# VH-VL binders against Small ribosomal subunit protein uS3 (rps3), part 5

Target 1, 230 residues: Small ribosomal subunit protein uS3 (rps3), of Nanoarchaeum equitans (q74mz4)
Amino acid sequence: MASKVIRKFIQNAKLTVFSQEFIRLYLRGANVSKVIIRQTPIVNRVIIYSARPKMISEERKAHLAKLLELKFGLEKPVIEVLPIENPNLDAHVIAERLAMGIERNIRAYRRLAQRYLETIMNAGAIGAEIVIAGRLSGQRGKTWRFKAGNLRKTGTIGQFELDRAFNIAYLKPGVAGIHVTILKPDAEIPDIIEFKSPEEISIEEIEKIDKEIAEKMKKYLETYLLAKQM

## First folded at step 2 (VH-VL)

Design g05 (framework fv_gevokizumab)
Fold by ESMFold2-Fast, scan of step 2:
Structure g05 (fold): chain C 230 residues (1-230), chain A 122 residues (1-122), chain B 107 residues (1-107)
Amino acid sequence: as target 1 above (230 residues)
Amino acid sequence: QVQLQESGPGLVKPSQTLSLTCSFSGFSLTTSGVGVGWIRQPSGKGLEWLAHIYWDDEKSYNPSLKSRLTISKDTSKNQVSLKITSVTAADTAVYFCAHSPYGDYVEWFDPWGQGTLVTVSS
Amino acid sequence: DIQMTQSTSSLSASVGDRVTITCRASQSISSYLSWYQQKPGKAVKLLIYGASSLQSGVPSRFSGSGSGTDYTLTISSLQQEDFATYFCQQANSFPYTFGQGTKLEIK
């Protein structure tokens, strides 16, 4: 009984994560950040936080509800869209804007990354980091890291919040992974982390340097293909 | 209320430099994410995007015209200027400036100015 | 550059008609499409952004649809003030490009 309950819990958690990623990709362009799925005996409420709520029409909500029911087995989904309080401090919003900005002008990737760091810091962040990995120039994959302010993950529990997001820029020669980390106000900063741009490397070498980004790129692409075919 | 208005010469001779000014109110080009673009329209034809300037002074130009275009801003006067060098009869058009609420993410323009007609003729 | 083609440069209609204006992109633009209205001597007005999102203050008779490369602007019941030129614009790829325009004129 107990083991069955535990297995169901794990399956539900995985399904929730995948459906949240599907929603973000299906609504790409609406700057979707947080997606909350609350299950009740009567209805499943899907609460979508968006920096562009007007971009999510009633028609798109209806289509999304049907897709969630068909693909994820979510019974009676009700889609609610809420605005994001400060989109310039939201890692998912920044990651999507950066990814789509690079798609529009691949040559501007460095300038865009630096500009978004400035935007994040001007919005009141304690620190931020943007990592771009992929084939942006030449035939080899490479990783670029951009940092501003003070960025720490360790400190007094509950004194800070790290907001992290991953997105993919879909380019003619391939894909580029974008990872955004923002340290919000109320953070305790015991130490400073220093980052710098790496050497020119292959895609496999990127995996050796940053396995998390390489793994996320593969998993995210799978979710994107599923969302795009719907 | 956000408003923009273009101003410039009505007539310019071929080979000269065309200077246009966009004066705006109701927003500031120091606000993060905000930008202003220039679009033109030859008589009876479609719209052509020319250039865009962002709150942080980054600039984007239509590649087909980049060598002839210079966009700049004066935040103290709430103005954006566009210069086009070596003009020809093909540059005869109504020139518009328009607001973009998310300059880095130029997805749409609203509102637009009324437009200013520029005729290139000797 | 992505080429935006509107199927006709002019279209005649009467008040009360259902009007459809079409726009095709030379490659997928992922719904990064806006529709604009231009009247002689007036400022250009944004009607639709993101292919289907109605801009604040725009009458509900206007609607947008489409995905990939094919998009449409629909006016469900044409009013006298709707006689104008309509343009589509893509923002998926740099440089941003517009369709040639469709002039809606009295039949």
Scores: ipSAE 0.007, ipTM 0.465, lowest interface PAE 10.3, mean pLDDT 79

Design g06 (framework fv_gevokizumab)
Fold by ESMFold2-Fast, scan of step 2:
Formats: structure tokens, sequence, C-alpha cells
Structure g06 (fold): chain C 230 residues (1-230), chain A 121 residues (1-121), chain B 107 residues (1-107)
């Protein structure tokens, strides 16, 4: 049935999101960005994009596979690690580097944010924004916003990709949230759940079950329909 | 392209102040995220980080020597200076200046050749 | 302070050898480790940063690995120009600290 199929896809979407978050936490320091889980009848292939692939040894991959099987019920996971082509344009990479940099020297938060913003723009971004929220200099909690370029570029014909990431700096006085937004000239298709086709799924029916999943599924469906028209 | 060169007195008497200058080219301390630091190496011993200064004048000092160290910069001259007060024979070392990479992470990507300072009567 | 210990202060090797130099931190430094090469009369040279990242211009025979407290610099096929003193450095915490150095000598 449709409702059964839809519930299965929602369960798979949540499992994928939780698995991706766990993988990024487990491999913190390896600058993990995109994680793709490809399900086949025989194996579940986990493809991890990393700016530091050498930090993910064969032994570490084997341990991660075991943890994914035990904690998330992912059957026969096979871990593959691929490099990131443009780490300086990847919001997840920048966010992790910023978070870990701030953890090492809290006072450097402004300097690190400004430097990474410059690094992003020099790598070819149209615009970028870094937001840091928390208690960083021994004062009350505040929000710091750093921006460059144009994040609202519109007008003429052009493709763009908006990349967003969140990370947390774990500090002695608490935590600081780090949000990175990068606008790139290239367009990218969002991650999708492994299934037959988006046309088989009713967005209205999903909204009645889970609003957040419905928002994600709507984006996937819109991307699919645009690609199909081309 | 990037080059750093230390200059110092060579010989300093105990209790005096040691002044060192690092002159560099191929980069500027007006560039966001850039820093220059000082590292020393006593004869037959390992490397010891002393201090560094960032483009925005933020300074960090080795706690064991902090009371005796002063780091400063002259961005227009492409120079960073270090002063060490009340020197003793223990301050006899080769002194290096080095650039901290753009990542501002604390590793030093380009170093000078070093200048020997002997503290002796 | 974080103490950095290199397993030996000197190591003898021949051209063509695979050489491994190890560095241990007294606490987790989260891959914030660099390796330097020092030759008499020359500027100190950065080889590896972030435990495994090769500095631009450094020959591919040099590689770094490790995590947590244990780190390794490997030279896959030693060349005559590689006889030098090698230092590790942690930059996870202030003060930045270096290993005592490992002098690579002709066997």
Amino acid sequence: as target 1 above (230 residues)
Amino acid sequence: QVQLQESGPGLVKPSQTLSLTCSFSGFSLSTSGVAVGWIRQPSGKGLEWLAHIFWDDDKSYNPSLKSRLTISKDTSKNQVSLKITSVTAADTAVYFCARMGYDSEGYFDYWGQGTLVTVSS
Amino acid sequence: DIQMTQSTSSLSASVGDRVTITCRASQDIRNYLSWYQQKPGKAVKLLIYAASSLQSGVPSRFSGSGSGTDYTLTISSLQQEDFATYFCQQYNSYPYTFGQGTKLEIK
C-alpha cells in the first residue's frame, strides 16, 4: 500500500539523516561533508566525502561499519571514502574547521571567521556568511555575523548552489554554534532517498505525518521534476 | 617567494635586554589571518615556541617566559620584533622567526635561517 | 603543558630505506600536529601539517599518519638530501610544544 510505502520512505529518510550525523561526529576532524547511503539487495554502500581521507584508515572504516550495523541496523555496510574537490567551498568542511579552531583558541574566533570567509571567497564563492553564537570572550552570550559577497544574487540567467552547514564548538564555558552559508555558481541535486520515483509519493500525505520530512521531500520532488523537464 | 630573515646582536651580557628583528618579504601582516612568531633552539636542545603576533596585533606568549617577552610589529616595514629582558646564559640559543600559515592554526609554514645569540660576560 | 616525545633522538639509515619516525603526545591533540625538517645552516622546513597533510613543494615520499596521541612521519625511500633532524610539534593547546628531535644519520 501507498501509506505503508510512504511510512517506509520516511523511516529510511530519518535513518539516513541520523546515520550521516553520527558519521560526522565519529569522524570529527576528517572534515566529512556529504554522506551517501546506496541500498542494494546485497549491501548498503556508505560513501563518505572527506577533505582528509587519509585520516580514515581501513581499520577505522571497519569499526565504523560495525557501529552502523549495531547502532542503526544498517545491514552489511561497506564504507567508501572519496576526496572533496573544493574543500574551501564546502560549508561542512569550513564549519568543522572553524569549530575545532575555536575550541583550540577561543579568543581567535573573530580572526578565524574572517580568514575562512576570505578563503571561501578566494575559492570562487559568489557570497558567504559565517554566524557564531555563544559565549566566546568571557562575556555574556552574543551572536557574531561575518559576511562577504552577495548571498541574494538574482536577475540574469544563472545557476547557483546554496550550501549550508552547522557545527558546534565545545568550550569550557559551554558551547558555541557555528553556521556557514556559501553561495556557489554551480547547481547541485539534493541528496535523495533510495526509492522507485518521487512521482509515487504524495507530499500532502507526508505533511500530515511529519512536517520536516515533507519539506525535504518537497525539495527532492521539485529537483526531480525540474531535471525531468530538461 | 616567502622569505624571513632574523637579525640580532650576536653577543649580549647577562641582565641586559635582548632585541631581535625579523624582516620578511612575499607576504604582509596586513593580510587577514597572517601571523609571525618566534621559536628558539638552545645548543643541543629542542625547539621552544616563544611568542607570535597576528595581523590584528593580537599577541600570544609562552607562559614560562611571558613576564620577560614583548612582541611587536611594524606592518609598513614588514618587520616583527621580540624583546627578552633580564637575559641569562639559559637564553643562549639560535632564534628563528617563522610565518604561521593562513589557516592560523599554529603550525609554521616558512622559517628564517636563524640568528645565534650568545649570553656571556 | 603537553609533552611531545619522539621515540629516539637518533636513527641510522641508508639511502633507499623506508624510515619511520614516531611522536607521542601526553594527551589527545586531535591531529593538530606538524612535522619539520632541520638541516645545518638552512631554514627549518615544514613537511606535514594537520598530521597527514603534505606541505606544497614537499616530495611525495614524505607522509604523515596517526591520531589521538600517536603520530608517525614516514619517508618511503630515503634520499641523500633527507639526512637531517626531524621535529614534531603540537598546536592543539598553548603553549605550542615540540618533540626533542630525531637526527637521521648515515648508516
Scores: ipSAE 0.024, ipTM 0.549, lowest interface PAE 7.8, mean pLDDT 81

Design g07 (framework fv_gevokizumab)
Fold by ESMFold2-Fast, scan of step 2:
Structure g07 (fold): chain C 230 residues (1-230), chain A 124 residues (1-124), chain B 107 residues (1-107)
Amino acid sequence: as target 1 above (230 residues)
Amino acid sequence: QVQLQESGPGLVKPSQTLSLTCSFSGFSLSTSEVGVGWIRQPSGKGLEWLALIYWDDDKSYNPSLKSRLTISKDTSKNQVSLKITSVTAADTAVYFCAHIDLYGSGSYDYFDYWGQGTLVTVSS
Amino acid sequence: DIQMTQSTSSLSASVGDRVTITCRASQSISTYLNWYQQKPGKAVKLLIYAASSLQSGVPSRFSGSGSGTDYTLTISSLQQEDFATYFCQQSYSFPWTFGQGTKLEIK
């Protein structure tokens, strides 16, 4: 019963987020960052950004596509894997590396956190924070916080979000949650189209995304240009 | 079993680049989760940590000297190298390389095996 | 940076003495403290890690203690081969920092 409901409402934002997290779990070890699902009338493109693209074999992609179709109701999925330009500035990459490192040696949690914090700062971050919460060697139900740099960015209030990621280290005493926050010098608004000035907006570019929006933008640009001539 | 030995130029002129090499045996800096660090000691003074390179080619630098330091490894030769640019008399010191076990030590970091050190004098 | 201070640069002692060398951190380092021994012309040797853990192969006469900001290295019965310079090092945070060293000299 639950599978029929999922298939019917796959477009729901909550179900989309869960399918993205399923992909990260399925491809654990490939240092997956962003997962973008772009739905079109013809195909659903699943774009996976990975710091280790070679770990995602064609067989794994084929199996993942089948699972997304059968379990999540995603029609005609096409899996595309792209590399990450700077994995040391990517919160999801760092969080997975830290989680898997702690799983290999739970006692190394503090050294690994300090090491990755330094790695992030050396890669050019303005600030970074790593939070580990759970049961680790010699502790029970504790929270450890590691910070570097400045996590406060002025002049971008309400426009930019910190790059944040959560991962889980699976340990004998249970699980430990790992939160990574990175503030980059060139912070971009995620999953938002970069809008140019009215003169720079290409109707052809918008039409590739949505024809109705393109029509509205064309009317707006015509009105803007007319007013500018006055 | 773990052994490390430093080599360097002995004398370097001010403003030049100092290049140091650490040759090691008894471990692999690629298949084992270990690191090699550089530490220096000016005459009659204390020790100063400079840099650390990890088996996976990740690197850590002392922030006070980071702009002048480059650490690298050559796994085929079992060597770690350190370059220091724009040297001055303040860089005159004995330079050590040392091994660190990044797996077996848990969260505790320590240099368990050291080389004998190589003296570098910065003088005209 | 965390500053590491060893109270004396040199200390005189005789074979058979109990010797204590002290090290103070400018902030709490939660037992992330190592002790090293340096002899002229020899490789530096790790003695103690995690403030109190004896490294394999190090004689049992060496012991470490302390917590917070204050740490000590104790040699319970000094031997001839123990005349050397001793350094403390914090591994609590980057950059790792060392004390200035305490030279143990024959009395």
Scores: ipSAE 0.006, ipTM 0.461, lowest interface PAE 11.3, mean pLDDT 79

Design g08 (framework fv_gevokizumab)
Fold by ESMFold2-Fast, scan of step 2:
Structure g08 (fold): chain C 230 residues (1-230), chain A 123 residues (1-123), chain B 107 residues (1-107)
Amino acid sequence: as target 1 above (230 residues)
Amino acid sequence: QVQLQESGPGLVKPSQTLSLTCSFSGFSLSTSGVGVGWIRQPSGKGLEWLALIYWNDEKSYNPSLKSRLTISKDTSKNQVSLKITSVTAADTAVYFCARLPEYYDILTGFDYWGQGTLVTVSS
Amino acid sequence: DIQMTQSTSSLSASVGDRVTITCRASQSISSYLAWYQQKPGKAVKLLIYDASSLQSGVPSRFSGSGSGTDYTLTISSLQQEDFATYFCQQSDSLPYTFGQGTKLEIK
């Protein structure tokens, strides 16, 4: 009994995390942030928070539901899309906007990072950090950090909301990893609290993630074409 | 080197179906993320978006005209077509086609437009 | 539908002037705004996307700013070729909607 219960918890956790990442990739461009999957004996409710909910068509929702059923064994998925109250304070939204902006103009990466940092702070963040790692100028891979406001290095027992997101810019010379950290205005931060620094992203990790995403997109296209024939 | 060019009948009688074709070069609708849309402008008035079609055949229509509009593509010919049924004098306008670059792009606008084709609805 | 309002329908200016054109949305559009230039007999040209990003090939004298509901297109030093009609457009929600246009005329 215990063994079966433990196995089920581990399987459910993996399904949830992988499904959330897949949904963000599949709906790239709609600025998807939080994804909640509520599993019941009858239906699986998939709640997607988006900064551009009207850009997710009913047809796209139907295809996503079928894809989640086929790829992840999610029984009777029901897709619900809800708006994000403050997209300029959402790390996933900022990370996707920055990634896509860099893809459009790779040489503007510094100006874009500074612009989004300003946008975050103007929306009322206590502090924010943007980290870009990869090959952006035809030189060896590098890591660039952009900071504004107050971000402490070590977390303790204080009440605070730290929002983190990772995204990938797909570029002709390779890929660039983008890490966004936002400390939100509803947080209560004592002077003694420090926050853990963002994890450094290696070129090898970026390349591995790129290959993984390419495989997922290929399988999506195959499933879409098959469904269209039916 | 992206170019779009509209073609249409010039003159259409009321209650007939208006058919427009957009021919383009310098890009393909087989490219993931790309779309082509239709926008019109009556003489001396503003721009009105009509419809959009994406590389994957997903379609979007202006709700005020949806029942009268049909957008389609022929990827092999680099063409997008728009049909408007039951036309009236209110449909007299210059019709433009324009490219929407990459569905997943942050670009909020149409980056290249055709010159426009004038359609007059008159008996 | 989101309504886009350009309060100035026509504006007279001279070469060398700093020109400002405004656009207001009926609700927040989260900087999903583009600016276009239209000249008689020529294709419509995209100038600015994402409220403040300059389209490739567009002169640096053009700039965009704004957030929420209020947006501005600025031409820092007007040139002869800039006399045209300018339109704003939102892409926050379907259907896409345009402002009525602001015509720049020689003073």
Scores: ipSAE 0.000, ipTM 0.464, lowest interface PAE 11.9, mean pLDDT 78

Design g09 (framework fv_gevokizumab)
Fold by ESMFold2-Fast, scan of step 2:
Structure g09 (fold): chain C 230 residues (1-230), chain A 120 residues (1-120), chain B 107 residues (1-107)
Amino acid sequence: as target 1 above (230 residues)
Amino acid sequence: QVQLQESGPGLVKPSQTLSLTCSFSGGSISSGDYYWSWIRQPSGKGLEWLAHIYYSGSTSYNPSLKSRLTISKDTSKNQVSLKITSVTAADTAVYFCARTFEGDYGMDVWGQGTLVTVSS
Amino acid sequence: DIQMTQSTSSLSASVGDRVTITCQASQDISNYLNWYQQKPGKAVKLLIYDASNLETGVPSRFSGSGSGTDYTLTISSLQQEDFATYFCQQYENLPYTFGQGTKLEIK
């Protein structure tokens, strides 16, 4: 019994994650951040937080609802769109804006990353990091890291308190992965808790991060292709 | 053709605030592609990065020096300044300013350094 | 913070020698490493950026190599003007950190 319950929980969690990723990619350009799916006995309420709510028309909502029902088995979905309180402190919004900016002008990738990092810090972030991986300057693929402020990492602070996002810039020669991490002013950081410093991160962990980026790029590309086929 | 020049008091007493200024010539600190850094070096020892400022005013500080540092810029004077509060003998060092292309290239232009001695 | 270790604090050499200066990071720094030269009475000079790229105006006898945690600066044939102190610096993470320095002295 326990084994069945655990397997069912994992299956439901995967469906939720896949649906959220699909919605974000289907509505690309609307700066969609958080997507919440709440089940009731009558309907499944889908709450979409967007920095550009006007881009999600009633027609688009109706079409999305039908796609979620037909492709993901979500019964009687009702789409609600809510504005984001501060788009400049939202990692998903910044990641999408940066990805689309790089798609328009690949040569500006460094300036764009630094300008968005500044935008995040000016909006009141405690710390932020932007990581870009791919072939952006003609010679070879590389990973670029841009940091500002104080980004504290600790095993006792929940992941939800750090705002993290991943997006892909779709370029003619391929794709580039973009990771955005923002530590928000409302996040509580207990100063008694020991932080994991860069020296404590193993070579294996760093290698796994590169593999994770590649795996995320592949999964997002697969989801994007699925969304485009619909 | 681009040059940096530091200036400071030379001698400061313990517990006082140290103020340093870096003057930039041959270009503008308003360039969008550069960070402006302060680095120090105690006599016979290695280099320690203190802080940098982006052309927009965004700042980052070495956490080991806690809340003692303030970096600022004056675009009209083409200057970057650093203040260190509550100085002690441990702050005796040569202080350098330098620029870094996009924060991840290298510090390609440095000033000659200014010696600061903290002594009563 | 990332610790940068230059295990040799001083090194004696003669003009014409091939000299290697080493730098080790406490963790993988993905080639985000610079090499600097410091001479008494002169501004600090950037020699190598991104572990292996020669800065403009720097003589070709200087080269950088390495990956992961282990990096080297090589001077293929020492000249009189090369007697100086050399520092490595990582920019993988803030705060930026430097090695202790290796002073290259005449034998």
Scores: ipSAE 0.000, ipTM 0.427, lowest interface PAE 12.7, mean pLDDT 80

Design g10 (framework fv_gevokizumab)
Fold by ESMFold2-Fast, scan of step 2:
Structure g10 (fold): chain C 230 residues (1-230), chain A 124 residues (1-124), chain B 107 residues (1-107)
Amino acid sequence: as target 1 above (230 residues)
Amino acid sequence: QVQLQESGPGLVKPSQTLSLTCSFSGGSISSGGYYWSWIRQPSGKGLEWLAHIYYSGSTSYNPSLKSRLTISKDTSKNQVSLKITSVTAADTAVYFCARDYGYSSDWYGEFDYWGQGTLVTVSS
Amino acid sequence: DIQMTQSTSSLSASVGDRVTITCRASQSISSYLNWYQQKPGKAVKLLIYAASSLQSGVPSRFSGSGSGTDYTLTISSLQQEDFATYFCLQHDSYPFTFGQGTKLEIK
């Protein structure tokens, strides 16, 4: 039973990812970033964050809803489009804009990459990187990297601090892949951290805690104990 | 319905600091991914872009004036402000604030709403 | 800085005329060019963006064309309310720079 539940979970996760990618491709030009699919027994609500909401007409929403039902089996999808708070700090937005810019003028790829890098940094990013891979100037496939600021690229811990996106420039002789990485100034630390009770924390675990954090926890515990005496 | 309204001192003495405020109504300066720009026009001359500020607080300045300019925003008051230090007669102009949106360009520069402008005269 | 040159500072025309205003950039600006209209006592108005795209609410008699360094604003049949000063702006590179303006005057 557990195995069957796990298989259904994996299938549903893949369907969600493919649906999100399909939506970004279908709405190419509208600078779609985050896509949230909220499934309920009554309706499937599809929330699309776009830097150009005016590009997504009611007709495009209706066609998209039909396609999502036909291709992905989403029952009664309701499409809502919301603006992106800061499109110049959004990796998906930048990746699409850069891809389409290169499609208009392949020879401008370096200038465009540098301009978008400047735009990202001017919007307040701590660091950014743009990678372009493909044939852009009549040679074999090659990779170009453009960086600004300070980026952390190592470890899985960084995934919640980094906004990453991949897009493809469609060129007559082939395709060029575009990867954008942005480290945002408002990287979020989870508000709620689950702590084990003091009785469950081993001496070895305490030793692994940063000394400053350990001191702060000690002061908090002392305050709690004083309050308990009252 | 978007409205921008500039306010300034009208008259300022040479070598002093000029402070200008732009009040935005019909929305929030913290929405939509807009830049907010200051542009000036000396009497009988063309327009000159001075600075813009993004909703995140990121700024860009005209390099010719950068050392004298400070642009800032106050989200709670829905205002964008510009300060120009060490003013001279060359700073006498009508000062405009404008909303800057990238309809076709990701580095902006497409000013879709403007204030009426406020005249600033620099004289002793 | 990119220099924007409007070859004519003043142009006389009559209602019904076809009017063209030109703007030249000192280097290629990749169609990142806007046209603005300025009338005394009124807010400046965006007419054309991306060299040729008509801003919402702007009459269809206005059109823009051009690429590279050379751009043109055309008014196909001049109306009384079109007597104003017209400015081009490049936003390919910082700082954004305006042309010096072309004033349309009644002939």
Scores: ipSAE 0.006, ipTM 0.468, lowest interface PAE 10.1, mean pLDDT 78

Design g11 (framework fv_gevokizumab)
Fold by ESMFold2-Fast, scan of step 2:
Structure g11 (fold): chain C 230 residues (1-230), chain A 123 residues (1-123), chain B 107 residues (1-107)
Amino acid sequence: as target 1 above (230 residues)
Amino acid sequence: QVQLQESGPGLVKPSQTLSLTCSFSGGSISSSDYYWGWIRQPSGKGLEWLAYIYHSGSTSYNPSLKSRLTISKDTSKNQVSLKITSVTAADTAVYFCAREYDFLSGYYPMDVWGQGTLVTVSS
Amino acid sequence: DIQMTQSTSSLSASVGDRVTITCRASQGISSYLAWYQQKPGKAVKLLIYAASTLQSGVPSRFSGSGSGTDYTLTISSLQQEDFATYFCQQYYEYPLTFGQGTKLEIK
C-alpha cells in the first residue's frame, strides 16, 4: 500500500514520461532525440531536439500542442524545436533510423546494425553497442548484440557521456526492440544543473509498470501509423 | 565537391602483387557519413565490387577474392589503397574507386566514382 | 550471392524515343536497387536509388520502377547525351552485385 504522497509522485512521473514517448511516436521520422517538458505556473514548455527540424512544420507543432492538451492535460503547451549538434552520436536518432531501416528490409538487420555501429564510431564515439531483441524474419525470439570500441572507460572521471536509447521496429511477425548505447567524449552540459529529464521508457517497459497505460500508448502508435500510411 | 582519382602501374606481371591508390580531393575521407570502396570492370564486361573500408578501419571483401585482397586507408594523405596478390590475366580490368553514402534509415549506393585506371596483367 | 540479370546487352534507339531497360534479381531485394550510367572516358554516374528515387541533379526524363525481383529504368524522351551503358545494382546484401550492363546505341 503506497502513501498518497508516493502515488501522486508516481502519477506525475508517468504523465511526463508518457507525454515524451507520445511526442516521439507522433513525430516519428523526424529523428527526435531528447524531449524536455518544463512546467511553470503559466506555461508548459516542450523542448524537442530533432535531427530534422524542418520536418516539424508550424502546423505540426500546433497540432501536437493541441494533442498534448487534450490527451495529457498539459496546460498551454509551447512547442520549441532545437537541432541536434551531431546526430551520428545521438542514441535516439540512431535507434529510430535503425528501427525504420529494419522495417523497410527485415533481412538487412545485421548489415544495418553494423553500418550504424561504424557510423557512430566514425563520428568520434569511444564505444557503442546495438542490441536487437525480438522476432525477425521467421526466427523464434532472439537477442543479437553488436559492439565496437570500449564501453568500459566510464565512471567518475567526468570526461565521458553515456547516451542510451530504446526504439521499436514494427514488423509483420511482431515487434523487435532496439537498444543503442553510445559512449562519447564529454560536452559542457548546463542542463544537468538546471533541469531533470525523467527516464525515457519504451512501450514494453511501460507495460511492466502499468498494463492499461501501455495498451493506450500502443493504440496511439497504431493510430499514428495507420494515419501515416494513408 | 569531392573528386576521386585512381592511380596504378598500368602493367603488372603474372603472380606479382597489384597495388592501386585512390586520391580524394575537394574533401576528406574522414567525413562522417561516407565509406570507400573499389570496383573493377574487365573489358566489355560488367562491374564487380571488390572491397570497402570505413573510417574506423573496418573492412569487407568480396568472398570470391577475399584471400587475395587487402584494402587500407591513409587519412592524412586522403587516400584509399587496394592490393591484389598473385595476379593473373583474369585480373586485367579497369579499376574504379567510389564512395558509399549512408541513406537515412539504412545505406546508400555509391554516389561518387573515379574515372578508372586500366591495369593489364601480362608478361 | 544475388545474381543481377539485364535482359539485353545492347539496345538501339533514336533521339526522342521512349526507352526501357529491365533488370531482374535472383531473389527479392525489397527495392534496394540502383541504376548507374557509364559514358566512355567519364566517371560512372548514379541515376536512381531505392528503385524509384531520382538522384539530385539527374534529369526528370529518367525514372525507375519495380519491386521484388523485377525492375525497370525508363528514359521518357531520349537525348543525344543519353547514349551510354546502363547498369543495375542491388545493395540489399553483401557482396554488392551488378547487372552485366545494357549499351544504348544510336539506331
Scores: ipSAE 0.000, ipTM 0.412, lowest interface PAE 13.5, mean pLDDT 76

